# Miniprotein binders against q9h3h3: the designs that were tried, part 282

Target 1, 235 residues: q9h3h3
Amino acid sequence: EDGFTAEHLAAEAMAADMDPWLVFDARTTPATELDAWLAKYPPSQVTRYGDPGSPNSEPVGWIAVYGQGYSPNSGDVQGLQAAWEALQTSGRPITPGTLRQLAITHHVLSGKWLMHLAPGFKLDHAWAGIARAVVEGQLQVAKVSPRAKEGGRQVICVYTDDFTDRLGVLEADSAIRAAGIKCLLTYKPDVYTYLGIYRANRWHLCPTLYESRFQLGGSARGSRVLDRANNVELT
Short names: E, the ipSAE of ESMFold2; O, the ipSAE of OpenDDE; V2, 0.75 times the mean of E and O plus 0.25 times the DockQ between their complexes.

## First folded at step 22 (miniprotein)

Design yK15 (at its last look DockQ between E and O 0.92; V2 from the best seeds 0.79)
Fold by ESMFold2, look of step 22:
Structure yK15 (fold): chain B 235 residues (1-235), chain A 85 residues (1-85)
Amino acid sequence: as target 1 above (235 residues)
Amino acid sequence: SEYMIRWKIQMLLRFADLLLERAEELKKEGSDPEEAKELLKFVQYLLRMAIELAEKLGNEDLLKRAQELIDRAQKLLEKLRELES
């Protein structure tokens, strides 16, 4: 059940990746146009498949905001995948350290903070805060899923360029909190997605590297961040 | 780029196969056919994407695999519709 659910969600994410996106690109669009764009395309009203009455008449996979410094770099995905196939047939142990080293060797270093919210004003408000943080330069790139069906939860993804740069990942968490986000965040390196490794995988790997819980009092932008692999608090 | 297109097709086929197997299980369990029908609609969506990419790549083996899965999905959908009394 948990394995099917994880792979079903991954399939939905991949189909969304391949459909058209609605993008606000700060590299080519003035920041003053952001609020109008957010009002036109709230994630609670943009539909995955272009339902009648929605702002979009065609399928939309993702709604995204690119910051002025956004520079996409997937790394050597082909080499990563080839090395992964060789490792699987080798009989050698497959551990989180093995995956980390593969990602480093092949420069597949991106990852993302994730949050899941029900459709409605809280989702739209959270997305608007994240989008503003991206356009203002505190975050580099983010996306949010459109509404697929009534009552289904949606996801906001906030990307970082290097999951091995712990300080950079924590800085992104702080910027998310400064944007007013108080819900649970989980962090997942992209290497797992490129290798097709999801929550209930055969190797029992945990794709969630960090969890962030909002906590007042630790700092003005406070989070309690937990390293899931070692059950160790980082903050 | 060609490698990435091939990888996308293979992942789409893996997901489609998994979801199709689940729809077959739901039918065997005697579950409400609407859940299986919804899975099959999504399976067909994934397979149409895979077919489009396989055509672009010119890969006959991947195209054949996608077509076999879409035929299975359609046949199962027909069987589920026959259960409507």
Scores: ipSAE 0.750, ipTM 0.919, lowest interface PAE 0.6, mean pLDDT 88
Fold by OpenDDE base, look of step 22:
Structure yK15 (fold): chain B 235 residues (1-235), chain A 85 residues (1-85)
Amino acid sequence: as target 1 above (235 residues)
Amino acid sequence: SEYMIRWKIQMLLRFADLLLERAEELKKEGSDPEEAKELLKFVQYLLRMAIELAEKLGNEDLLKRAQELIDRAQKLLEKLRELES
């Protein structure tokens, strides 16, 4: 992806975050209702802008599932942004380590595994698997983008509470793989989004922290996870 | 918070400006007018969001900036439509 593509996708994501969400909340809704909800709102049929004939008549930014242990806490995003502005004006070098420390200091530690899939049965099936894993407590929260332009891919995001917790990130990867997903996964901390740092940025920061590739007959996890910063396999 | 709303508006405006520039480039290159039109529709969508937030803040400067970008987008859209006729 070039710099323009990355910023365009970021703009789409931001707009989606601001639009209404379709949410299944396992904290308030019985797990037995999940199948009916999934059938009512398959991601391949829910449209971004509420097209005629879609399950939704109004714009939908995301379809999401909240697990029983889900607690929305984004940390001190305002403090993070202020510190980032001060850092830029200071003339100090900016490194991935700098961003990590800023994230820790302000408790902005959320991150997500991302997968991109074409609309259709495979996407809906993958989403159903993830949704079940969330409701069953294997994952905390996930969301999927609705159908937008024809031929466009949809993205599933699976969140973890702390991108600095390597074990937690790996556990989420394992849960995703256990749900039957075999495609490439990338892990991105949310701190980069909150600071407006995308691909091809002037600081040469890579917002992708990890990559997961499916492996047949490999580790019990069924995947190989690469640390992009250090170029080292973790599994 | 007011700060977060302002940040969101600024980001929306930045994205709108970037995408508008891309639409202008697409037009210059003689690309499919439909691609540029779709991009401009999205620009307008972002700017509507920015306006709503700016109104909530009562920030006239941000409103003015958003309106300027909307006008620019609309003019480009009109030019693209003329090329298709």
Scores: ipSAE 0.733, ipTM 0.910, lowest interface PAE 0.6, mean pLDDT 91
ESMFold2 (binder alone), look of step 22: mean pLDDT 85; pTM 0.833

Design yK16 (at its last look DockQ between E and O 0.74; V2 from the best seeds 0.73)
Fold by OpenDDE base, look of step 22:
Structure yK16 (fold): chain B 235 residues (1-235), chain A 85 residues (1-85)
Amino acid sequence: as target 1 above (235 residues)
Amino acid sequence: SEYMIRWKIKMLLRFADLLLERAEELKKEGSDPEEAKELLKFVQYLLRMAIELAEKLGNEDLLKRAQELIDRAQELLEKLRELES
């Protein structure tokens, strides 16, 4: 992805965050209703803007599933943003370590595994697997983008509570792999999104922290996870 | 908070400006007008969101900036449609 593509995708994500969501909340809805909900709102058929003939008549930003242990606490995002603006005006060097420390200080620690899939059966099947894993408590929360332009890929986001908790990030990768997903995964802390830091930024910060590649017959986890910052394989 | 709303507006305007510039480049390069038109529709979508938030804040400066970008997007969209006729 070039810098423009990254910013375009970020703009789409921001707009999607501001539009209504279709949510299955396992805290309030019985797990037995998940299959019917998945059948009613398959991601490949739900349209971003509520096209005629789609399951939705109004715009939908995201389709999401909340697990029983899900907490919507995102930390002090306002404080983070204010500190970031102050840091930029100070002229102090900005490093990945700086961003990590800002995130920790303001408790903005959420991150997500990302996968991009073409619309269709494979996407819907992958989403169903993730949704079940969330409802069963293997994952906390996930969302998928609805269908937009023809030929465009859809993204599934699987969240973790703390991007600094390496074990938690790896456990989520394992759960995703156990759900039958074999595509490339990238892990991105939300702090970069909240601060508007994307690929090809002027600070040369990489918003991708980890990559996961599926491996047949490899580790019990079924994947190899690369630490992008240190260029070290974790598994 | 008002701070968070202001931040969102600034980000929306930043994205709108970037994407509008891209649409202008696509037109200049003689790319498929449909791609540029779809991009401009999305720009307008972002700017409508920005306007709603700016109105909520009562920020006339941000509202004015958003309106200027919408007008620019609309003008470009009209030019693209004329090229297809």
Scores: ipSAE 0.739, ipTM 0.915, lowest interface PAE 0.6, mean pLDDT 91
Fold by ESMFold2, look of step 22:
Structure yK16 (fold): chain B 235 residues (1-235), chain A 85 residues (1-85)
Amino acid sequence: as target 1 above (235 residues)
Amino acid sequence: SEYMIRWKIKMLLRFADLLLERAEELKKEGSDPEEAKELLKFVQYLLRMAIELAEKLGNEDLLKRAQELIDRAQELLEKLRELES
């Protein structure tokens, strides 16, 4: 990966964020309508740009489910970005601890568990499980990317409101596993997105804070969660 | 907020400029023109988003910058189509 590839991926992500979303909002839509909505918009069939034969005729950036308790709070993004610009010219070293402190200071604390799945039944089944967990109140908000032109993997994002709240992050991991998901999960704080810091960045920062692996045969939760920043197992 | 809208426009313009430069490099390298054409179509997609936001904000400077970039992208796209005869 190089700097151009990371910038190109960032451009695609920004375009997706800005395009229309297909949203099931439990705050305004009865839970009994969820199954019909999931059947109408399976993520393996909804296309990014509204290809012929798709359920959607126009571009879709994301398919999302908002839980009844969903209460978004972006924090002080303007102050965060201003402080980031000042930091880059200050001569101070830029480290993961620096970004964590910026996020705390400016209350930009949301983050997300990510999973990558190939298009098809497995993806649609995983998404349906996550969507039900959101509507049932075990999770607050989730989104899934629509089908890529080249048949590449799609991503499900499950949000939490505070990446520094380890208990809350672990509870979200447990809810994801309870939905039957066994693949690798990685957790990324949103602060990196607001600062335009992606995998192949100039500062060699790693946006992945936590990693969750499903553990065969053992626990009711079934996860082994590693804190990548401190190299310590949380479970 | 108005700040966030301006930030989005500026980021879209930066991405568009970067991708446009890459498309010109692909043309000079003699790469298959389909890759460059696909990149330019995405550049135009980003710029239409930037134009829409700039119009809503009423910011003529950002609108002019977006228009200039979309014209450059269209000119390069037409040049690539001519190479295919």
Scores: ipSAE 0.718, ipTM 0.915, lowest interface PAE 0.6, mean pLDDT 88
ESMFold2 (binder alone), look of step 22: mean pLDDT 85; pTM 0.827

Design yK17 (at its last look DockQ between E and O 0.94; V2 from the best seeds 0.78)
Fold by ESMFold2, look of step 22:
Structure yK17 (fold): chain B 235 residues (1-235), chain A 85 residues (1-85)
Amino acid sequence: as target 1 above (235 residues)
Amino acid sequence: SEYMIRWKIMMLLRFADLLLERAEELKKEGSDPEEAKELLKFVQYLLRMAIELAEKLGNEDLLERAQELIDRAQKLLEKLREKES
């Protein structure tokens, strides 16, 4: 909404990244254990700081599921950050195309679909659907925020490995919709996070690359997807 | 990597500075002290993370900067508690 709010949310996300995570790792854990794990750690009941009565006694930054094919690769983040600093001092214009070029050059290509849901049954049900899709191999990795003290919306992040691969990003959108998700989805390349570029930034860049809206009786994917960088509809 | 640890510290300090400035603005405006106190508690959380990483890295400059910010946040928090009582 404004620059301070975006920076505050980014700070909360960074702190969460650095705290312990609750992880179901399909690479080492049988898929038959997933439903019990989901019942033990519903995102609406896991608390950010380990409140009394929570399933967790310690802080939890994220609840995550890793698919069998998950292979983490952040790319050349150090080279990306160095090139970004050089670009800022060069006097050249900073544009969405420039950011895309940096991300490609340094192989920092991951990104994520985001959805925001209020705490409760709908959130827990949506997360369970996403988690099953990950374990079944339709998605590779996802995470969900725990319940915060203020009871605001929580976020589910569904990762893709290459934001420049539109087919792959759209396939992930389709898999999310197939899991029964009907809310608004927004897509943010990880490059923006690694460079500290948030909404209302000084360069007026939009970190949201794609927006997906569910449509009853729409396309085979059930989505209308907008490319925010070029203001063109993909579906 | 050590580079990524340093980057995390720098981002934590940047966020802490921003949120601390906001808390100071809220106090000057005479706003509800609960909002400022919640921001300051979170600022201290970020700075404790930064201090732990800076100690692990052995970076005295970053440690000093984090300590200066946490001291400033603590002083403001104490002033808000005194005014409230």
Scores: ipSAE 0.747, ipTM 0.919, lowest interface PAE 0.6, mean pLDDT 89
Fold by OpenDDE base, look of step 22:
Structure yK17 (fold): chain B 235 residues (1-235), chain A 85 residues (1-85)
Amino acid sequence: as target 1 above (235 residues)
Amino acid sequence: SEYMIRWKIMMLLRFADLLLERAEELKKEGSDPEEAKELLKFVQYLLRMAIELAEKLGNEDLLERAQELIDRAQKLLEKLREKES
């Protein structure tokens, strides 16, 4: 992806975040209702702008599932942004380590595994698997983008509470794989989004921290996870 | 927070400006006018969001900036439609 594509996708994501969400909240809704909800709002049929004939008549930014242990906490995003501005004006070198330390200091530690899938049965099936994993407590929270343009891929995001917790990130990968998902996964901390750092940025920071590739007959986890910063395989 | 709303507005305006420039480039290159039109519609969508937030803040400067970008997007959209007729 070139710089323009990355910023365009970021703009779409931001707009989606601001539009209404379709949410299944396992904290308030019985797990027995999940199947009916999934049938009512399959991601391949829910449209971004509420097209005629879709399950939704109004714009939908995301379809999301909240687990019982889900607690929304983004940390001190304002403090993070202020510190980032100060850092830029200081003339100090900016490295991935710098961003990591900023994230830790301000408790902006959330991150997500991302997968891109074409609209259709495979996407809906993958989403159903993830949704069940969330409701069953294997994952905390996930969201999927609705259908936008014809032929456009949809993205499933599976969140973890702390991108600095390597074990937690790996556990989420394992849960995703256990749900039957075999495609490429990339892990991105949210701190980069809050700071407006995308691909091909002037600081040469890579917002992708990990990659997970499915492997048949490999580790018990069914995937190989690469640390992109260090170019080291973790599994 | 007011700060976060301001940040969101600024980001929306930044994205809108970037995408508008891309749409202008697409037009100059003679690319498919439909691609540019779709992009411009999305620009307008972003700017409407920015306006709503700016109104919430009562920030006239941000409203003015958003309106300027909307006008620019609309003019470009009209030019693209005229070319197809």
Scores: ipSAE 0.721, ipTM 0.905, lowest interface PAE 0.6, mean pLDDT 91
ESMFold2 (binder alone), look of step 22: mean pLDDT 84; pTM 0.810

Design yK18 (at its last look DockQ between E and O 0.93; V2 from the best seeds 0.78)
Fold by OpenDDE base, look of step 22:
Structure yK18 (fold): chain B 235 residues (1-235), chain A 85 residues (1-85)
Amino acid sequence: as target 1 above (235 residues)
Amino acid sequence: SEYMIRWKIMMLLRFADLLLERAEELKKEGSDPEEAKELLKFVQYLLRMAIELAEKLGNEDLLKRAQELIDRAQKLQEKLRELES
C-alpha cells in the first residue's frame, strides 16, 4: 500500500467509527441470541450506506461483538497527543521505542489483529467464528466492516487490551486460528491511529507490529508470528 | 471531550483535503471520471461530518475551513459533470 492508500483507508475507518454501529453485546444479551443476530446481519449483506434491499436502511460504520469481559478504555488519548506534539517540536529522534513509551505513559495500549476478506460466505463464516469466540470469552471484542463498493474487501478487527503484552497478543492469534481463520493477520496498535501515523510516514515508523501466517502441521497454535520491528519469529 | 471533537474535525478536514487533491489530480490526468466522482462523494461525506461536529462546538474557524473545502469540492463536481455531457 502506498501512502495515499493508507490515508484513504484511515479516512474510511474514521468515518466508519463515527457512523452508527450494529452491536451484539454479550454483557446484556444472552449468548443464545447470537445465531439469530448473525443471520440477521451478515457482514456481506450489511451495506455501509444502507442501500436498498440491505438489512440496514441507515448507514452502518461497523458490525461489532462485545464480550462479557469487555471494558472500553482508550486511556489518556489527549495527554498522548499533547506529548506527541511536544516531542515533534523538541527535535528529539522519534523511534518505535519512543512511541511505545508514550503509549505506556498515557495508557493507550489497545491494539488489533486485522484480516481482509472478500465479501461472501467465507467472510460471513469467518465473522461468525470470531463472534462466537468473543461471546465464549476467548476474545474480548471484535468488529467487521460492512459491505461498501462492489468487489471491495471487508476487514475484521480483533482487539487486545495491551499491545505490549506479547502473550496476550499471541493468545488472541491462537483464538483466531482456532476459529478456523487461515488468512494473513497483521497486528496494529491503536496509538498509531490516534497520532495519525500511517504507512509511508515521515518518521519511517511501521504501524504493523506483528504478522501472523497460518501454518499446517506446525506449532500447536497453527501459525507463525513475526515481530516486524525486530524481524524475529516469535513462534 | 471538546478536545477530542476538535481533533476529529481536524483529521476529517485533513483527509478531505488530501482526497480532494487526489480527485483533482485524477481529473487532470484524464483518468476515469467515475473514480474521481467516488472520491468526491466520500470527500463530501467527510465534510458533512466535520460540519456537524464543528457546529456542535460552535467553532467558526473550523466551519469556515470546511466550507472552503466544500466549495472546492463543488467546483470539481461541476467540472466532472461537464466532462460527461
Scores: ipSAE 0.713, ipTM 0.900, lowest interface PAE 0.6, mean pLDDT 91
Fold by ESMFold2, look of step 22:
Structure yK18 (fold): chain B 235 residues (1-235), chain A 85 residues (1-85)
Amino acid sequence: as target 1 above (235 residues)
Amino acid sequence: SEYMIRWKIMMLLRFADLLLERAEELKKEGSDPEEAKELLKFVQYLLRMAIELAEKLGNEDLLKRAQELIDRAQKLQEKLRELES
């Protein structure tokens, strides 16, 4: 993979993080207002920079929904980054196990399921299902990218609080599938982002920890989940 | 925190530098200038964010680095405008 492309996408994500967000916060907003909010701000029509005819007149980095149980905690990112710098100069090998241990030691445990969908009804329908699952308490927090000027696929991110808690990650997968989502899902721990580790990195680390594929006649969860680090099926 | 703000500025500058190098490379290769123009527009967007944060933090070294990248970006922007003439 071209390292420039991964870095370019990371730059886009960081710029989006820093622009204004459109947020439905269930901690402060009644659940009965969700459907009106979803109708006003469908992700296929909200534009990244506020194009004419958009529901938004200003740039929007992300469209997000926070559940009532959402309790943000990034962990000890400063300690993580310091330990990472020390590790790189130590001569010790850098492996997925090393990254896992750093994340555990510094409590930087969050991660996210990702899905990529083209703009249109299927994206808006998928987002609405995810947003309802968050407000109903089945998921904690999710966000979706707005439409970019040149189009292309958009991304929905569904966060979990601990990538080492396989049951919690699988429960989030199940909640996503219960919302009717059938596309490929990939799971990325946030530790890779805080350390600047993207695809095609110098250490040959794969930031995708899990993959979920929908099964028409498969398990009770309706998906097959693969642990990419160990090449083992979790379901 | 102040640490996280500094980290954001440093990452914005790293990305801007990388994307600006690519835009300069595209111009040198004689490729379609539209791709270089789009990268440059985004570079300037990143640098505006970096400058705003660095000013809020009061960090003169990061402000200077951001301004140097802005100057490089503006020079490339003018060269791309001349290329279309």
Scores: ipSAE 0.754, ipTM 0.916, lowest interface PAE 0.6, mean pLDDT 89
ESMFold2 (binder alone), look of step 22: mean pLDDT 85; pTM 0.831

Design yK19 (at its last look DockQ between E and O 0.90; V2 from the best seeds 0.79)
Fold by OpenDDE base, look of step 22:
Structure yK19 (fold): chain B 235 residues (1-235), chain A 85 residues (1-85)
Amino acid sequence: as target 1 above (235 residues)
Amino acid sequence: SEYMIRWKIMMLLRFADLLLERAEELKKEGSDPEEAKELLKFVQYLLRMAIELAEKLGNEDLKERAQELIDRAQKLLEKLRELES
């Protein structure tokens, strides 16, 4: 992806975040209702802008599932942004380590595994698997983008509480693989989004921290996870 | 917070400006007018969100800036439609 594509996708994501969400909240809704909810709002049929004939008549930014242990906490995003502005004006070198420390200092530690899938049965099936994993407590929270333009891919995001917790990130990968998902996964901390750091940025920061590739007959986890910053395989 | 709302507005404006420039480039290159039109519609969508947030803050300057970009996008859309007729 070039710089323009990355910023375009970021703009789409931001707009989606601001539009209404379709949410299944396992904290308030019985797990027994999940199947009916999934059938009512399959991601391949829910449309971004509420097209005629879709399950939704109004715009939908995301379809999401909240687990019982889900607690929305984004940390001190305002403090993070202020510190980032100060850092830019200081003339100090900006490195991935710098961003990591900023994130830790301001407790902006959330991150997500991302997968891109074409609309259709495979996407809906993958989403159903993830949704079940969330409701069953294997994952905390996930969301999927609704259908937009014809032929456009949809994205499933699976969140973890702390991108600095390597074990937690790996556990989420394992849970995703256990749900039957075999495609490429990339892990991105949210701190980069909050700071407006995308691909091909002037600081040469890579917002992708990890990659997970499915492996048949390999590790018990069924995947190989690469640390992109250090170019080291973790599994 | 007011700070976060302001940040969102500024980001929306930034994205809108970038995408508007891309649409202008697509037009100059003679690319498919549909691609440019769809991009411009999305630009207008972003800017409407920015206006709503600016109104929430009572910030007329940001609202005006968003409106200027909307007008620019609309003019470009009209030019693209004329080329298709």
Scores: ipSAE 0.743, ipTM 0.913, lowest interface PAE 0.6, mean pLDDT 92
Fold by ESMFold2, look of step 22:
Structure yK19 (fold): chain B 235 residues (1-235), chain A 85 residues (1-85)
Amino acid sequence: as target 1 above (235 residues)
Amino acid sequence: SEYMIRWKIMMLLRFADLLLERAEELKKEGSDPEEAKELLKFVQYLLRMAIELAEKLGNEDLKERAQELIDRAQKLLEKLRELES
């Protein structure tokens, strides 16, 4: 993925963030309504810009499920961004440790496990499993992209509230695997998104902090999780 | 907050400029015009979002910057359509 491709994908994600979302909010909606909602809005059929024959007639940026315990807190993003600008002009080295420290100082600690799937049964099934895990309280919040183009992959994002809390990140991975997900998962702290740092960036930073690979017959979690910043296995 | 709205506008303008430059490159290369047209339509989508946010801030300078880029994108779109004639 080169620099233009990463920037193009980031632009699409930002536009999606700003468009309307389809949300199942367990904080205000009974869990018994989830199955009907999932059947009405399968991510393989919801269209990014609204087709006459799709479930949605208007643009949809994301399809999301909020858990009953979800308490959003983006932290001091403005302070983070100001400190980042100052750091860039200071001449100090830019490292993964520097980004981690900025995120901690400004309490911008959220992050997400990501999985990429082609449109169809596997995507809809994976999403349904994740959505149920959120409503049941094993996960806090998740979202999935709608269908934007034929043959393109879609993304499921499963959020955690603190990327430095390795136990919490591993618990989310375990809940994802318990939902039957076997594909590669990658974890990106939100700090990278708020600073506009994408793959192929000029600092050679890797926005993927953790990587999870399903391991048949492996540990109790069923995953092998690697901390890519420190090249250390967490499992 | 107002800071976050301004940050979003600046990012939208940055993305739009990048994608517009890419569409200009594709036209110069003589590539199939459909890829460039699709980029330009998306550029205009981003810029309409930027204009809405700039209006919310009451920031006429940022609104004018977005409008200029929309006009550039539209002119290039029309040139690409004429080449197909």
Scores: ipSAE 0.763, ipTM 0.924, lowest interface PAE 0.6, mean pLDDT 89
ESMFold2 (binder alone), look of step 22: mean pLDDT 85; pTM 0.820

